# VH-VL binders against Gonadal protein gdl (gdl): the designs that were tried, part 21

Target 1, 194 residues: Gonadal protein gdl (gdl), of Drosophila melanogaster (Fruit fly) (p22468)
Amino acid sequence: MADIPATSEGSANTSEAVVEYQQPTPEFLQRKIYFLVDQLRTYHSELPENLQTRISYDLLTELANCVLNDGIFVIVKALMELQHETERHLIKIRMQAENEYEIEVAEWRSKIKDPEELRHILGLMKIKHTKKLHESDTKIIEILDQKVNDQQSTLQKAGVPGFYVTENPKEIKIQMFLLDFILRLSRLKYEPGK

## First folded at step 8 (VH-VL)

Design n17 (framework fv_firastotug)
Fold by ESMFold2-Fast, scan of step 8:
Structure n17 (fold): chain C 194 residues (1-194), chain A 124 residues (1-124), chain B 108 residues (1-108)
Amino acid sequence: as target 1 above (194 residues)
Amino acid sequence: EVQLVESGGGLVQPGGSLRLSCAASGFSLSSGYYWSWIRQAPGKGLEWLARIDWDDDKYYSTSLKSRLTISRDNSKNTLYLQLNSLRAEDTAVYYCAKSPYSWLTGYKYYFDYWGQGTLVTVSS
Amino acid sequence: DIQLTQSPSSLSASVGDRVTITCRASQSVSSSYLAWYQQKPGKAPKLLIYDASNRATGIPSRFSGSGSGTDFTLTISSLQPEDFATYYCQQYSSWPLTFGQGTKVEIK
């Protein structure tokens, strides 16, 4: 900065360095918070009346203040990526179990030539497979429920208003709408009109 | 994948009531489903009727709210719709449908799986 | 309520044609929360596109969606025999949920 020459090149480098280190003005932050609150109130107005009653304007204002920190968008997007990867992994495991069953069925159809014996064996295999899938599905649900608790905890620690660990369906619903609002805001760019 | 099967349709008389069922089966990554009823009169478009969410919140079409009741039985994984004071104009194929669910993406009110539909004919 | 108007109400096309269907909203559909469905005679609707431009699982790449605000488009880049059907748009940004009236794609 101080050592930059007073030439056109030095002037350009000085301006670029100043821009890179410049902090947002209080006026800019005030305009941005107004924009965020306005967007959140629009989203709020689109909800059915019972949900509008459960999500207060104070909560929306707190949420707008929270997301002034762009780091919140980074956290939420990281959680989205982790959730997507977890879901993809669990679906793949479930599909593999189904495929293995179909392969076993095909092998028994090729191996057993007696129709009555084959029918009996396939019946037993179907019972066994159904039980195995039910046990697997139960474990998958437990894993997903634990992930929800972990994510509620992460968002609470990040200071996102309205987030805390809960298994109450109505409270989870409100948190889901707050996440939707955050994600919708993350897709917008604030561009001051004046 | 999820399979939805509607039942309870058929011929019903004007002024009566109908009770439709929708049985859900198959695998989903959610512990619950967000359920809707949608109908389609012969040769006409789609009309959303009612929705029930996992937290048991119920929502109804404004024009039909006084005549509709949506409910579910979680132990049977079955969705119900009751429509009272039937009119000829209620003749339609009735579909049950689910919306996607994910903790992080929340409620999205589009319909990723539909039942095959059940025809209700209101005629004397 | 947001009213959705589809145009055209019907069109005739040949296999291999590029087909464009438009959905216009009476108010802005915030966050592009708009879906497209395909319905064949005697069948339930099938989800094609959600969030205006995301293809649903298993939907061929010839189907694409675009648009924001009040103007949305579904495009079929090279029409196949199995694509002759009625297409519906649906918004889910604002309560209550609403559907377009449908566009019938018929064989020429």
Scores: ipSAE 0.713, ipTM 0.856, lowest interface PAE 1.1, mean pLDDT 85

Design n18 (framework fv_firastotug)
Fold by ESMFold2-Fast, scan of step 8:
Order: sequence, then structure tokens, then C-alpha cells
Structure n18 (fold): chain C 194 residues (1-194), chain A 124 residues (1-124), chain B 108 residues (1-108)
Amino acid sequence: as target 1 above (194 residues)
Amino acid sequence: EVQLVESGGGLVQPGGSLRLSCAASGFSLSSGYYWSWIRQAPGKGLEWLARIDWDDDKYYSTSLKSRLTISRDNSKNTLYLQLNSLRAEDTAVYYCARDYSSWLEGYYKGFDYWGQGTLVTVSS
Amino acid sequence: DIQLTQSPSSLSASVGDRVTITCRASQSVSSSYLAWYQQKPGKAPKLLIYDASNRATGIPSRFSGSGSGTDFTLTISSLQPEDFATYYCQQYSSWPLTFGQGTKVEIK
């Protein structure tokens, strides 16, 4: 494989994409933060009362300031992609176990001529397969729990308020709602005057 | 992959009580599940009744909350609904349903798995 | 509570027809958190569309959803024999969860 020489000039598309950058004004950033806070308060008001009491307005204000940095949306999207890849991999492992079971069942059906003997053997294999799937499912849950911990740590290091490593289901639930809020905000376009 | 099977329906007298079960089977790789009971009176639309989350928080419809109790037994992988002080208007098919949500994939994506439903008839 | 009103309440159509069902909310449905379901007689509902426009897994491409705010639409581009059913919209943006009253699609 040979190295490709560096391009000295950009393409038409690259040239069209390149514009002179202007720093956002303090007025623009201030109006944008008010927009983000207002959106987050709307999302908050849509929650059941018990969840509204567990997510403070101070936390929402901190979150709005955090997502003013567009890099946070990039981080969250990257974590979603990694989560999807992990889930696809684990599904493939479980499908492999199912396929192996089907092959073994087919092999026994071809070897055993006596109906009662075959029924007995298939019954034992079904029990073995059910146990194997249960053990596999337990390991998958452990892997996913560890992945959540890793992702909580990543978001905490990125400075996202409300994120830290925890195994407490109620705390994880709050983080889930905060992630939902971030994702909803990432789909909005701020238009001055709204 | 996920299968939900309701049981406990049938004929019940007005003023009595009802306990429905929903047995869940099949594994899902998603985290953060919500389990709901939804009913449908004959020839009518869908009415949400109650929800229990994986962290055991419980939610009820405002009109029925005094008569409803939702619970689950994780060791039996079973969801329950208790409905007291039964009235003729409680006659309906009762469904259990799960919504798929993930801490990172998004909060809620609709009820992706439903049971077959169990018919409850409240009549003397 | 957000009340969802579907129109029409029922319609008659032929195989190959384009069918449009609308769902109007009494208040804005934030982030287009609205789902569509199909229900056949004697069966449980089946999720078709979530987040107003995303097709659920295994759902044919002839089903599409659109809309935002208070006005949402489900479209079946070329009705098939298996599509005669009742369709429901449901919002999940605001507590409590609510469903539309349903639209019955009948053979013409």
C-alpha cells in the first residue's frame, strides 16, 4: 500500500464550506442560554410530580450552561454509537448459542431412531439450553451494567452536571431523564427572536 | 423476543376485586424498562391504567388511583394489577405492555411489546 | 392532560388507495413524542411509528408519519389487504400518557 500525497488545495465543496468565522456575541450567548433554560423547564414540567421534585431548577440551569458547548452533543452521540455496537455484539453472541442448540437438536434427531429415547434426550437438551441461556443473559446484564458505569464516568469527566458512577436505580433513572433532555436539545435549532 | 402473557380475567361480580398477572419471558438487552397496564372496553379505545418502573416507582391514572395497585415480583418475572370496588364500566380487555427505553438510546419509544390481553367481565 | 382527537373516526378505502389519518393535540406535543399503533380485531395493538416519523422495526415502508406541535399525520401510501384495522395515536411527551379515540379503516 503506498502513501497518498497530501492535497495542496481544497475541493470546491471544501472551499464552499470554508467561511470567515465570527465569535458569538455575549448577547447571542445570553439569549441562547435563556432559550435552553426555557426548553428544559418545559421538559421538566411534563414529568410526573415525583420526578419534578427530584430534578432541581439549579441542575437544569447547570445543564443549559453545559450544553452551550456543542462538544457535549458530539460526546453523547459517540456514546450512543458505542452502546449500539455493544448491544449488537451481545445479540450476536446470544444468537450463536441459539444456533448451536438448533444444530445439536438436528444432529440428535438424525441419530436416534426410537421416539421415546429421542424425546428424553431432547428434553435434557432443552433443560441444558435453558440453563445456558440464563447464564448467558446474566453475563450480558453484567457487561451492560459495566458499560453504563464507563459511560457515566465519561460524562462526569466531560463536566456534564448530574453524572457520576452509581448503581442506584433511582439515580440512574434521573441520569436517563437528563440524557433525554440533552438529546431533545440537540435536535433543536436556536433562532433569534423565538 | 419478549413475550407477555396475561391471566386472571373472567367473570367478576360488582363490588368485588380483581388480581391480574402478566408473566414476562424472553431477554432484552435494553436498560430502563417500564411496565404498564392498559385496558380497552368493548368497542372503545385504549385507556392507560398504571405503570411500574424498573426502580419500582408506581404511577396511576387519576380517575382510578384509589382502586388500583400495581406491583411486580422479579423472582417470578411477573407483573400484577389489583383492581378493587369493581363496576360494570370496568368490563374490558386488560393488556400488559412494555415500553423500550434506554438510558443512552432515548427515554421512550412507544409500547413495543404487548400481551394478548385478558377479558374481564363485571356482571352479576 | 393532553387530549388527542383523530380524524376521521372511520373511513372506507380500497386496496391500493392512499390513506391519511390525522391526530390533533389539545396542547403542543413536545419533541414530537407521538406514536401510532395498528390494532386488528381480537388482537393487541402493534407499534408502527414512534417520535412522530420513525418507523418501528419490521414495519413496511408504505407506513409513514409526520407532524409536530399539535398536528400529526399517519399515511399509508398504498393500502394492502392486511392494513384494514383501527389506528391509534398516543403522546408520551407529557404526563399522563393519552391515546386518541381511534380511526377505523374499513373495506370499501
Scores: ipSAE 0.624, ipTM 0.812, lowest interface PAE 1.7, mean pLDDT 84

Design n19 (framework fv_firastotug)
Fold by ESMFold2-Fast, scan of step 8:
Structure n19 (fold): chain C 194 residues (1-194), chain A 123 residues (1-123), chain B 108 residues (1-108)
Amino acid sequence: as target 1 above (194 residues)
Amino acid sequence: EVQLVESGGGLVQPGGSLRLSCAASGFSLSSGYYWSWIRQAPGKGLEWLARIDWDDDKYYSTSLKSRLTISRDNSKNTLYLQLNSLRAEDTAVYYCARGGYWLETGKYYFDYWGQGTLVTVSS
Amino acid sequence: DIQLTQSPSSLSASVGDRVTITCRASQSVSSSYLAWYQQKPGKAPKLLIYDASNRATGIPSRFSGSGSGTDFTLTISSLQPEDFATYYCQQYSSWPLTFGQGTKVEIK
């Protein structure tokens, strides 16, 4: 199915006024945690062996307990939206540089009538443009690295298990899989009795 | 933006070894993307072979793991695949492809493909 | 491994026809992590759809994807001459990555 919440049957509503003001029961929360743990174990089982070994079942259980608080889903979604906006902004900057280059090339083609002189000038413009793109790409990577650091810090402060500030690529990879798991869980609806 | 060009194909003897290259241009292979090799036998479907991640972690098809080695040289911006103990069944077009961005971990669909290089295993 | 079976294996259709091809998985594809590719003779595959229903950049609106769990569908609402190709589904929810066997769409 394309819509993950649709894998669950519709909500069980026992009454309008009474149900709306009830607090979650211990039984409800315990069954929900078991559902979350089962989902996380499914995601875990889908990973290659080396990644399965690096993500413990204890960590998955702690993560399931953490996301019982719906506020964690709100925080994760907000961080992903900021990341998405940052990526979109950086792509726009790069595209703008490319468009400006094409405009400049078109202007030189219009002004220079000698074929040999034009070829020389366009060659210099190409070298300049290539260097500019390289510098832009390096800056983009630095900005994305900083955003990852910000996400690690935010999630660590929020008490999400498995998150801490690190520049180790292999540790960052594990944290990215945990983020993927949290986002996948946020799209599921727990229906009691399933 | 990203262009991938495979090379190293051709006629190879059964039992021999093969080393394919994939030259990337546009972005560095050390950027935050995963890189894969995928093959296609003549008239057949696609078969995923191997992946190397931005952190140099390597993954292989279970059925071919003992015969495959994926590697990259960041200074040459080139991806490699070595296949040993060649069989007639290894005859295929071999593609390199970009898939999975580290900030979207778990999404291994392929958005850029090379044109492919034909490998024929025959005596 | 998750095995993907496409149906039909081949079909012939006229320009303007609505074409539907299916991809059935031997096990549930978690989170609808499934993509569709188009491959023309002698060319590399081209990404059409990812996450079961999201159209890749530059892909015409006549291409659409749907489905979840074990059943997925690619639809071409009004077939064009350039749509002559073989179409493949691919799941990326579970290790190892697997592709369907392909569906060949021939223009009459």
Scores: ipSAE 0.692, ipTM 0.847, lowest interface PAE 1.0, mean pLDDT 85

Design n2 (framework fv_firastotug)
Fold by ESMFold2-Fast, scan of step 8:
Structure n2 (fold): chain C 194 residues (1-194), chain A 124 residues (1-124), chain B 108 residues (1-108)
Amino acid sequence: as target 1 above (194 residues)
Amino acid sequence: EVQLVESGGGLVQPGGSLRLSCAASGFSLSSGYYWSWIRQAPGKGLEWLARIDWDDDKYYSTSLKSRLTISRDNSKNTLYLQLNSLRAEDTAVYYCARDTYSWLEGSKYYFDYWGQGTLVTVSS
Amino acid sequence: DIQLTQSPSSLSASVGDRVTITCRASQSVSSSYLAWYQQKPGKAPKLLIYDASNRATGIPSRFSGSGSGTDFTLTISSLQPEDFATYYCQQYSSWPLTFGQGTKVEIK
């Protein structure tokens, strides 16, 4: 027994290409909006009660209208890819700092024969390394915070309801659930009934 | 990588209370939006107990809600669980767990990181 | 609440065997929000699979997940000595969070 037929469907590349050169009918759009609203109401019902009260049905309807075309899905996926790229870059920088430290430690172990002198030098190196990592980590956090603000701004400009630049934890949580809903919908393919 | 270390377990008398701690250390690019307590009785499966979100919203299992309190101290990077009116059935290994979440990933509640657990034995 | 039932509760296998574990939900797990964990004796659970089919970082390719709706499977294509453990499924589509009862994979 199928749960959500759209989630298990394969690609219909040929029919999608044909549709690209035609505007959707009012009947198609109406049925698609009903489908999207129904999916969003299902997701909403799965939330804890306190979150259900914070996300209104009006907001869900606005979100359904917003994602009626797939442009919003493309934007969200692009932002996610850019975020992953940024994270990989930052991780590599931090790993490189750790690797440089290990190489320097190994060099001193090979050069210094006196155990007391070696212990003293390695102690100084550890202090220096710890401070360097702390400064690096602070910069990483600043970069990531700025990325979140940029992403909120991008989604707001794209007309996604509920998105705007904010540092309020309650508002960020609502945006996070809206992103989850958008991503879940992006994995569904609407297929008109007959 | 994030490391979680639980403490506060041991032998407790029936009717007593326990307060468990979970200290987080290490680096992650993710903020860690959700912290949970999960327990496992000897030879049994996993049972979710409580969750606290970064905005201080708290959630409890329905069966234990009246006996559980979850809290955190951000200045100490530590999560707490208080369990009152202990019974023999509360004997279990208690784990803290969290995610490495990014706001762009959306809301997901699987557990990327686990502590090693602390054993609580409720017996006279 | 969504109840998860794993099958079998235990199995015996040899190194090199293909092992399949199933997880059945009492109602649909929306968006395939299901994870699999491995737990070795005396250790904490370790995430293997999330979103039904995505391998967690560092997890060997012999582990794979599949399924949707109410029926999910975890497959180990060629069992290794370090794979003898108990495996748990967990759904996170609907509150409250629930786990399966576990499947113990034992050496023959």
Scores: ipSAE 0.715, ipTM 0.851, lowest interface PAE 1.2, mean pLDDT 85

Design n20 (framework fv_firastotug)
Fold by ESMFold2-Fast, scan of step 8:
Structure n20 (fold): chain C 194 residues (1-194), chain A 124 residues (1-124), chain B 108 residues (1-108)
Amino acid sequence: as target 1 above (194 residues)
Amino acid sequence: EVQLVESGGGLVQPGGSLRLSCAASGFSLSSGYYWSWIRQAPGKGLEWLARIDWDDDKYYSTSLKSRLTISRDNSKNTLYLQLNSLRAEDTAVYYCARHSYWLESSKYYGMDVWGQGTLVTVSS
Amino acid sequence: DIQLTQSPSSLSASVGDRVTITCRASQSVSSSYLAWYQQKPGKAPKLLIYDASNRATGIPSRFSGSGSGTDFTLTISSLQPEDFATYYCQQYSSWPLTFGQGTKVEIK
């Protein structure tokens, strides 16, 4: 720590430095694209034949070009974190329903002393609980479907090839494999120099 | 509670056919999961047989594809496996299993829920 | 198909021992899409590890997985009585899915 005395001194203006980062060379970008395409072709070759037919090499090349921008990895990871938070919340809701059922069953076991009467009451409670879980599961599916729609819209707006809003299960499956490919690529580091 | 319960096993004659059922409870077969059948011969390891996805795509092991049929009934929330032209080598415990939720790619193919298994004995 | 070979096929150990099981693939398991399962006699397999190193929900910290490419390892840092079981590796990177032959961990 240094103290500066209070004096009537003029100060020189501090100069600001503008830092300009070097852009990657065309050679570096070409090699990185080849690396990404090679990785994607490896992932593609691991799929069952029917899925290999539905994902074209042109799409893989477009995807490789898209993920040259590391911002795409940030977007995808953020969407997955939102997905995990939503799933965690839904799991808590379902666990609470299960816990409430167990508490109610324990309460009836404590109150009813006749085994046959208890068996009848617990049977009715089981029916009620099953209906409640079915209603809860329906709501969970609706929330998850909306999240899929939101993810499709976000990735489409970000210009990620192969993403668009759809409710077709087979099309959604292709998008999920593409998301898996992006996440797998995000865990790799391209080493400069062969 | 999430559960899978297999049924339909027992003693079967060589050359016959087998139809196994797997009843799912606590979740829907139509929402975003993959479902597999796996078997295990007495004292042996695990062998994957077939998979059905929520979009009804079906996959079979290469060695058994001509003898296997996998299907599901969403209204009953039940999976089925049909195995034809039974041989002594088909004697095994048959399991059904769920692959992790497809939207969580890090757990995509791991089988996190299994049934108890049903024993099939092919003898004569 | 990717063939998975486990070693050893069986081992005898005592409570408190560090146990190591290896799984070798005939070709690279991309993205480390490999799982480990525990199976006790008469019961269904239980998922222990996924993506080579991530513990499944509820699995004790003494279980750990590591590895990439063709070489993978499951380690039990301090064997407990309930850990005597058969352990299987399984890859899900390439269709079709394949399992290792299993490693039986027996009481010494």
Scores: ipSAE 0.625, ipTM 0.813, lowest interface PAE 1.4, mean pLDDT 84

Design n21 (framework fv_firastotug)
Fold by ESMFold2-Fast, scan of step 8:
Structure n21 (fold): chain C 194 residues (1-194), chain A 124 residues (1-124), chain B 108 residues (1-108)
Amino acid sequence: as target 1 above (194 residues)
Amino acid sequence: EVQLVESGGGLVQPGGSLRLSCAASGFSLSSGYYWSWIRQAPGKGLEWLARIDWDDDKYYSTSLKSRLTISRDNSKNTLYLQLNSLRAEDTAVYYCARGITYWMEGSKYYFDYWGQGTLVTVSS
Amino acid sequence: DIQLTQSPSSLSASVGDRVTITCRASQSVSSSYLAWYQQKPGKAPKLLIYDASNRATGIPSRFSGSGSGTDFTLTISSLQPEDFATYYCQQYSSWPLTFGQGTKVEIK
């Protein structure tokens, strides 16, 4: 249904109170964000100068604040696993097509005795296979582009800074570096006092 | 399968220039590509020279930056390397190599495919 | 720049031997962003390992990588005749990209 303004806030206050009891101390969060910002600045310093210019320290600070909530790591890892599953499925389909082609080539080599006739037949098969792969690859690219758009939208809705739907390669590159930074941070365990 | 084929090598005089080509064909499942030129002098190790990314960003070896130009013809999927002011120490096999990126994993600049290489000999 | 030093520069081995090649970085290689390549005479390098320990597609299980920080190792558990080659490490954690000087594995 359509969204209309309402002032039903008792449940929201109760939920927030419960969440507050489970939250870390302000001192712990401040130390953790310093750790996260320091790690992000290290990753940033490893980039070429043009990319360092494209990724501001303000963006890194916003990213650190965002991943202070461990739920963001859960979301990113879930999207990564979904992407890996999609990629494995698409790779498997393409590998099957390539493998079938190689099997057919081997069969023709065993059947045709005349070298000239064999070369002609294999040439025709290669043209046919190349056309089939081109059509398949075009469809795969369309699926992957749509998947990227869906995941950009999901990350934007989750509040991850720097994410929004875009087809601009330079913007996609920045988002890919931000994802790399998030994943690298997710593998680090922050423990106060050593 | 991705294939990279280099051309444009041969014998060149010191002080001259060379223009190498790398024709890329085939498909790889990835969110983007980057292409590098890497050379290897006879009996020596690998030396990275230049990179061009899918977004047309260009990067050069600091020691060779003033003599190198990397470019791409996107319509032909062909990579080029121009090297000026040739010296005897530029004698090497020049390789075209490709790396890939995956959405959700970020950018990884290792080289999953290499061309066969083209020999450039700089001699008077 | 991160300098990569391989050890040894050359070694002699027999088929069936366990071969270990070390790559040492002058600075920490963040996130273990290190690859290993194999190069046979007259041929282009071939990717073996990426992210320090992941085998590239089609690479036999006898090849393995390990390590983090500044010390990385490539191991060939049982050397085969086709494994006599030169091996290179490469880091991609920090700009600019750098390669090790190479380790030649030659027949005894």
Scores: ipSAE 0.692, ipTM 0.835, lowest interface PAE 1.0, mean pLDDT 85

Design n22 (framework fv_firastotug)
Fold by ESMFold2-Fast, scan of step 8:
Structure n22 (fold): chain C 194 residues (1-194), chain A 122 residues (1-122), chain B 108 residues (1-108)
Amino acid sequence: as target 1 above (194 residues)
Amino acid sequence: EVQLVESGGGLVQPGGSLRLSCAASGFSLSSGYYWSWIRQAPGKGLEWLARIDWDDDKYYSTSLKSRLTISRDNSKNTLYLQLNSLRAEDTAVYYCARSTSWLEGKYYFDYWGQGTLVTVSS
Amino acid sequence: DIQLTQSPSSLSASVGDRVTITCRASQSVSSSYLAWYQQKPGKAPKLLIYDASNRATGIPSRFSGSGSGTDFTLTISSLQPEDFATYYCQQYSSWPLTFGQGTKVEIK
């Protein structure tokens, strides 16, 4: 029992009342988290056994709580878009190197009439091209590795459970599946009563 | 951009072993992609065999697990499949294929090799 | 394991026809993680559709995909001569990965 007096009228002008966006109720948030946990448990059950043992139910519960903030979905989608743009850009750079090689080979084939000289020149061109592609591929790998590091840092700063900077491939793979889970959740709409 | 070239097929004897190679170009096998072997018997459908991820996790078809070994050599950018105790039923075209980038965790195949035919007969 | 059953197993159609191929899963394919492939005689499969409805790069607009849960469809509007092929669905929502048995499209 409580005896709390209420004031029904004040000095404020109620005819000009401003309606602010209402925060979700605790009941709504609790039902939404149950929905999110159930979805995450479904995704978890779909993984191979070795990955299921690496992702705990506690982590899934923490992740569900984290994604109650819709801003996390915006961050994850932006990171995915940046990853795709980076990959497309790097592919174009490598294609350009291959196209330049083909053009140079065609020029030598048209200019050199002696088969022995042509064979020697094309052999040197092949060695040069192979070295150039190797150097290019090494730089591409470094850029992609740095992107992973940047993504881990961004998600850690955003407070997403399970994310931290690491170069361990096994740990990065777990983070990759957590990102997949978040993306899949972002495509669902929670409807009250489900 | 990405090119996959299989080799190592041909006529093999029942009870023998098979080692297939898949040379990848356009991107490194260690760059966050997933790599699979998929086969197709003459006139039949597609059968997934094995997957290796960039973290060296290996996955196998349950029915063939005891006879399959998938591996990779990052220095040669090459994927391998070893199949032991060959049977006539192993006659098929064997493909290597790449799945999408690490970030999505999706395993659909965006690039395929041309395939290499393996015929198992006495 | 999720079993995928395609219908029909084969069909014959004329150039300009609308062709519909269905893929039914034995249990729900979560997140619509389903792809469609085209395989021409003597060639490797080619990715057509991913995530049930997204067209892969370079694929003509006459190809479309739809569906969710257990029922998925690939549609080819105005069939062309180069569309003679076998079509496969594949799910990647649940381990292990599985393919449908294929649908052969023959031009009359």
Scores: ipSAE 0.650, ipTM 0.825, lowest interface PAE 1.3, mean pLDDT 84

Design n23 (framework fv_firastotug)
Fold by ESMFold2-Fast, scan of step 8:
Formats: sequence, structure tokens, C-alpha cells
Structure n23 (fold): chain C 194 residues (1-194), chain A 121 residues (1-121), chain B 108 residues (1-108)
Amino acid sequence: as target 1 above (194 residues)
Amino acid sequence: EVQLVESGGGLVQPGGSLRLSCAASGFSLSSGYYWSWIRQAPGKGLEWLARIDWDDDKYYSTSLKSRLTISRDNSKNTLYLQLNSLRAEDTAVYYCARGSWLEGKYYFDYWGQGTLVTVSS
Amino acid sequence: DIQLTQSPSSLSASVGDRVTITCRASQSVSSSYLAWYQQKPGKAPKLLIYDASNRATGIPSRFSGSGSGTDFTLTISSLQPEDFATYYCQQYSSWPLTFGQGTKVEIK
């Protein structure tokens, strides 16, 4: 079913809306902060207990205040789009290798009549293909690790609470949850009358 | 292709213990991924058992947590599941599955072929 | 825990048919964090859809997902012979992770 679209502030799928210039009132900003904190508390409640204890309500409140600046959503979306573009490019290269393997297997099936000979050849092709994909996947992981470092640096410079450059996996994990929270908030529109 | 290959299944005795292995290829266990064990009894649906994250945090099904241990050996790129006090209802195909949580999302993009475990005398 | 109920549990269809499978949650699945998997007999599950509506890499356009909140749908617009399988939904918005019971799509 289709939703009836909102006319002024946009839909839940719009992280940025173009509206005629309006100067936010202190009351509007205070209500928006409470809305953001309530959303963040919902996300927090969905986590396993061990992670709930590692993300304080103070941090959630700081995060809510930070994302009142729509520029933060722009930065986060840009970083995610770069990550998605990189991932799509790498997956495209990987799919090309898979397609080449599929074509090669089909060619051998059509050419080799002896079942024993065909089994041997296909076994060799599978080994070659597996090695090629392993190399590709290893490179993908390296690139994604680098993207994490780039994200940490960018968000730290932007003043986002909880973000700083670190190699500690447990700290990176908390940052990934905070990034997810920001992205989820960016897809919501604040509408007090909804 | 990211490849996950389970082993250690077969016929096991009630009351005994099971140790399954999942050999991972095509990626490192040290970065941005999580691994789960998921089982499926004959003719039944999927049941999530345990998860280990790249930061070594471990999570277990509430109903089975007293009987389950998940672990990994990064030097061998291998994941393990140990299940104790085996019962007939533990008969199932056991799958190793991977997801990427760099975006904070917990769906499974790759699965192993599964290994059949039959608990019978 | 969020419980997922799929409907129907089983259906019979012919090649070329439009197939619709629903997944209903006992509580709201926030941010539409729901995935769909396909499982053929004797094989491991395969990711089809994530975030309720995004197709996974390499999945044909005949597969589509929709929905939000508690009601989600997987649609196969023109069933192919290779699509006869069991389909599962899974939510990942709230711990613990849960799966639907499955919907078997069998040949008519």
C-alpha cells in the first residue's frame, strides 16, 4: 500500500528536506532534541545488555545535540555513499570473476565427453576460481578497514561525540553503533503533529 | 567467493558433546564481520544459536546458552561451536553464516553448505 | 523478543505466476531492518532482500520487498523454475535475532 505523503516536512525516507526559510524557535529546537533523544533511547533499548551498559545516556544526549546540525547528516551520508560506492566497485570485480568462471565451466562441459576427464578439469577450475576470489575478498577487507579509519578521522574533526581514531576493536564497535544511530535518525523527519 | 565449510558432524551419542568447525576462506576474521551458527532440524525452520563478533564478543540463544560455546582461531581462520549434553532434538543441519556489521546491520550475506548432526544411540 | 509469522506456510504456483509472501512481526521492526532468504532443498539459505526492500547483489529484479512496522511482503513477479524453494524472513532491529517459520513455494 502507498502512504499518504506529508506536505511540509517531507517523508520518513527523506533525510534532507528543502523548505522555505524559517528561523527555528528555541521551543522547536527543544522539542526536536527530546524527539531525537527518545529515538536514540529506543535504538539503545534494542541492543544486547552488554552494549547498553557501554553506551551511556549522556552520550546519547550529546549525540542528539550534535545532530541538530543537519550538516552532520550530510557528512555521514557522504561517508556511507563513498563506502557503498567502494563496496559496489569491489563486488562488481568479484562478480566479473564469478561470471568468467561460470562461462569457463560451461565451455568445458560442452567440450569434454569423458565424465572422469571432465570431473578432473572442473576440479582444477574450481581450485583456481577459489584462489582468485580469496585474493579479492582479502583486498575488500583491507579497503573496508581503511574506510573505518577515514570515517573516524572525518567524524572526529566534525566534533561528533564518541568518534576518534582508534585501532581498538571494542571501541570501533561502539562507533559503528553510533554511526548506525545517526543514519537511522537521518531517515526520520521531526514532525510534532504526526 | 567467500567460502565457509562446516565439518565435525555425523552420528553422535545422547548425553555426549559436539564440536563443529567452520573453515573460512576469502576473508580475515579480524575486521568488521560477525559469524553465527544457525541450525535447521529436518523439515523445520531456521534457529539462531550463537554469534561471535570480530571484537570477540560472544552471544548465545537464551534457551541454549548453558550448553553452547562459540570460539575462533584467527591463525587458522576457523570458527568453532561446542554443544554439550546432546539430546535427540539437537539433530539438525548446522550452518556457519557470516554478516558484515560495519553498517551496524545483522543480516547474513554468506552461508556454509551445512553439516548434518544426528543424535541417536 | 520479536516473533515473525509468515503467511501462507505453503503455496502451490506455476511458472509465470506472481507470488506474494507476507511476514508479520509481533512488535514494530524499527528502521525496517528485515531480510528475506531463499532456501532450496538440500542447500544453504541465500540472501535475497535486506532493509525490507533492497535487493542483494546478483538477485534478479523479479524479487522485490516492501513494508514497514509490523507488515512486510516479498513478491516474485514472474515465478521461474529455479524459484521453487522455501522463503524466510529475519529481523535484525532488536536482539535477539529472529526468523519467520518459512513459506514453501512448491510446483502446482
Scores: ipSAE 0.672, ipTM 0.835, lowest interface PAE 1.2, mean pLDDT 84

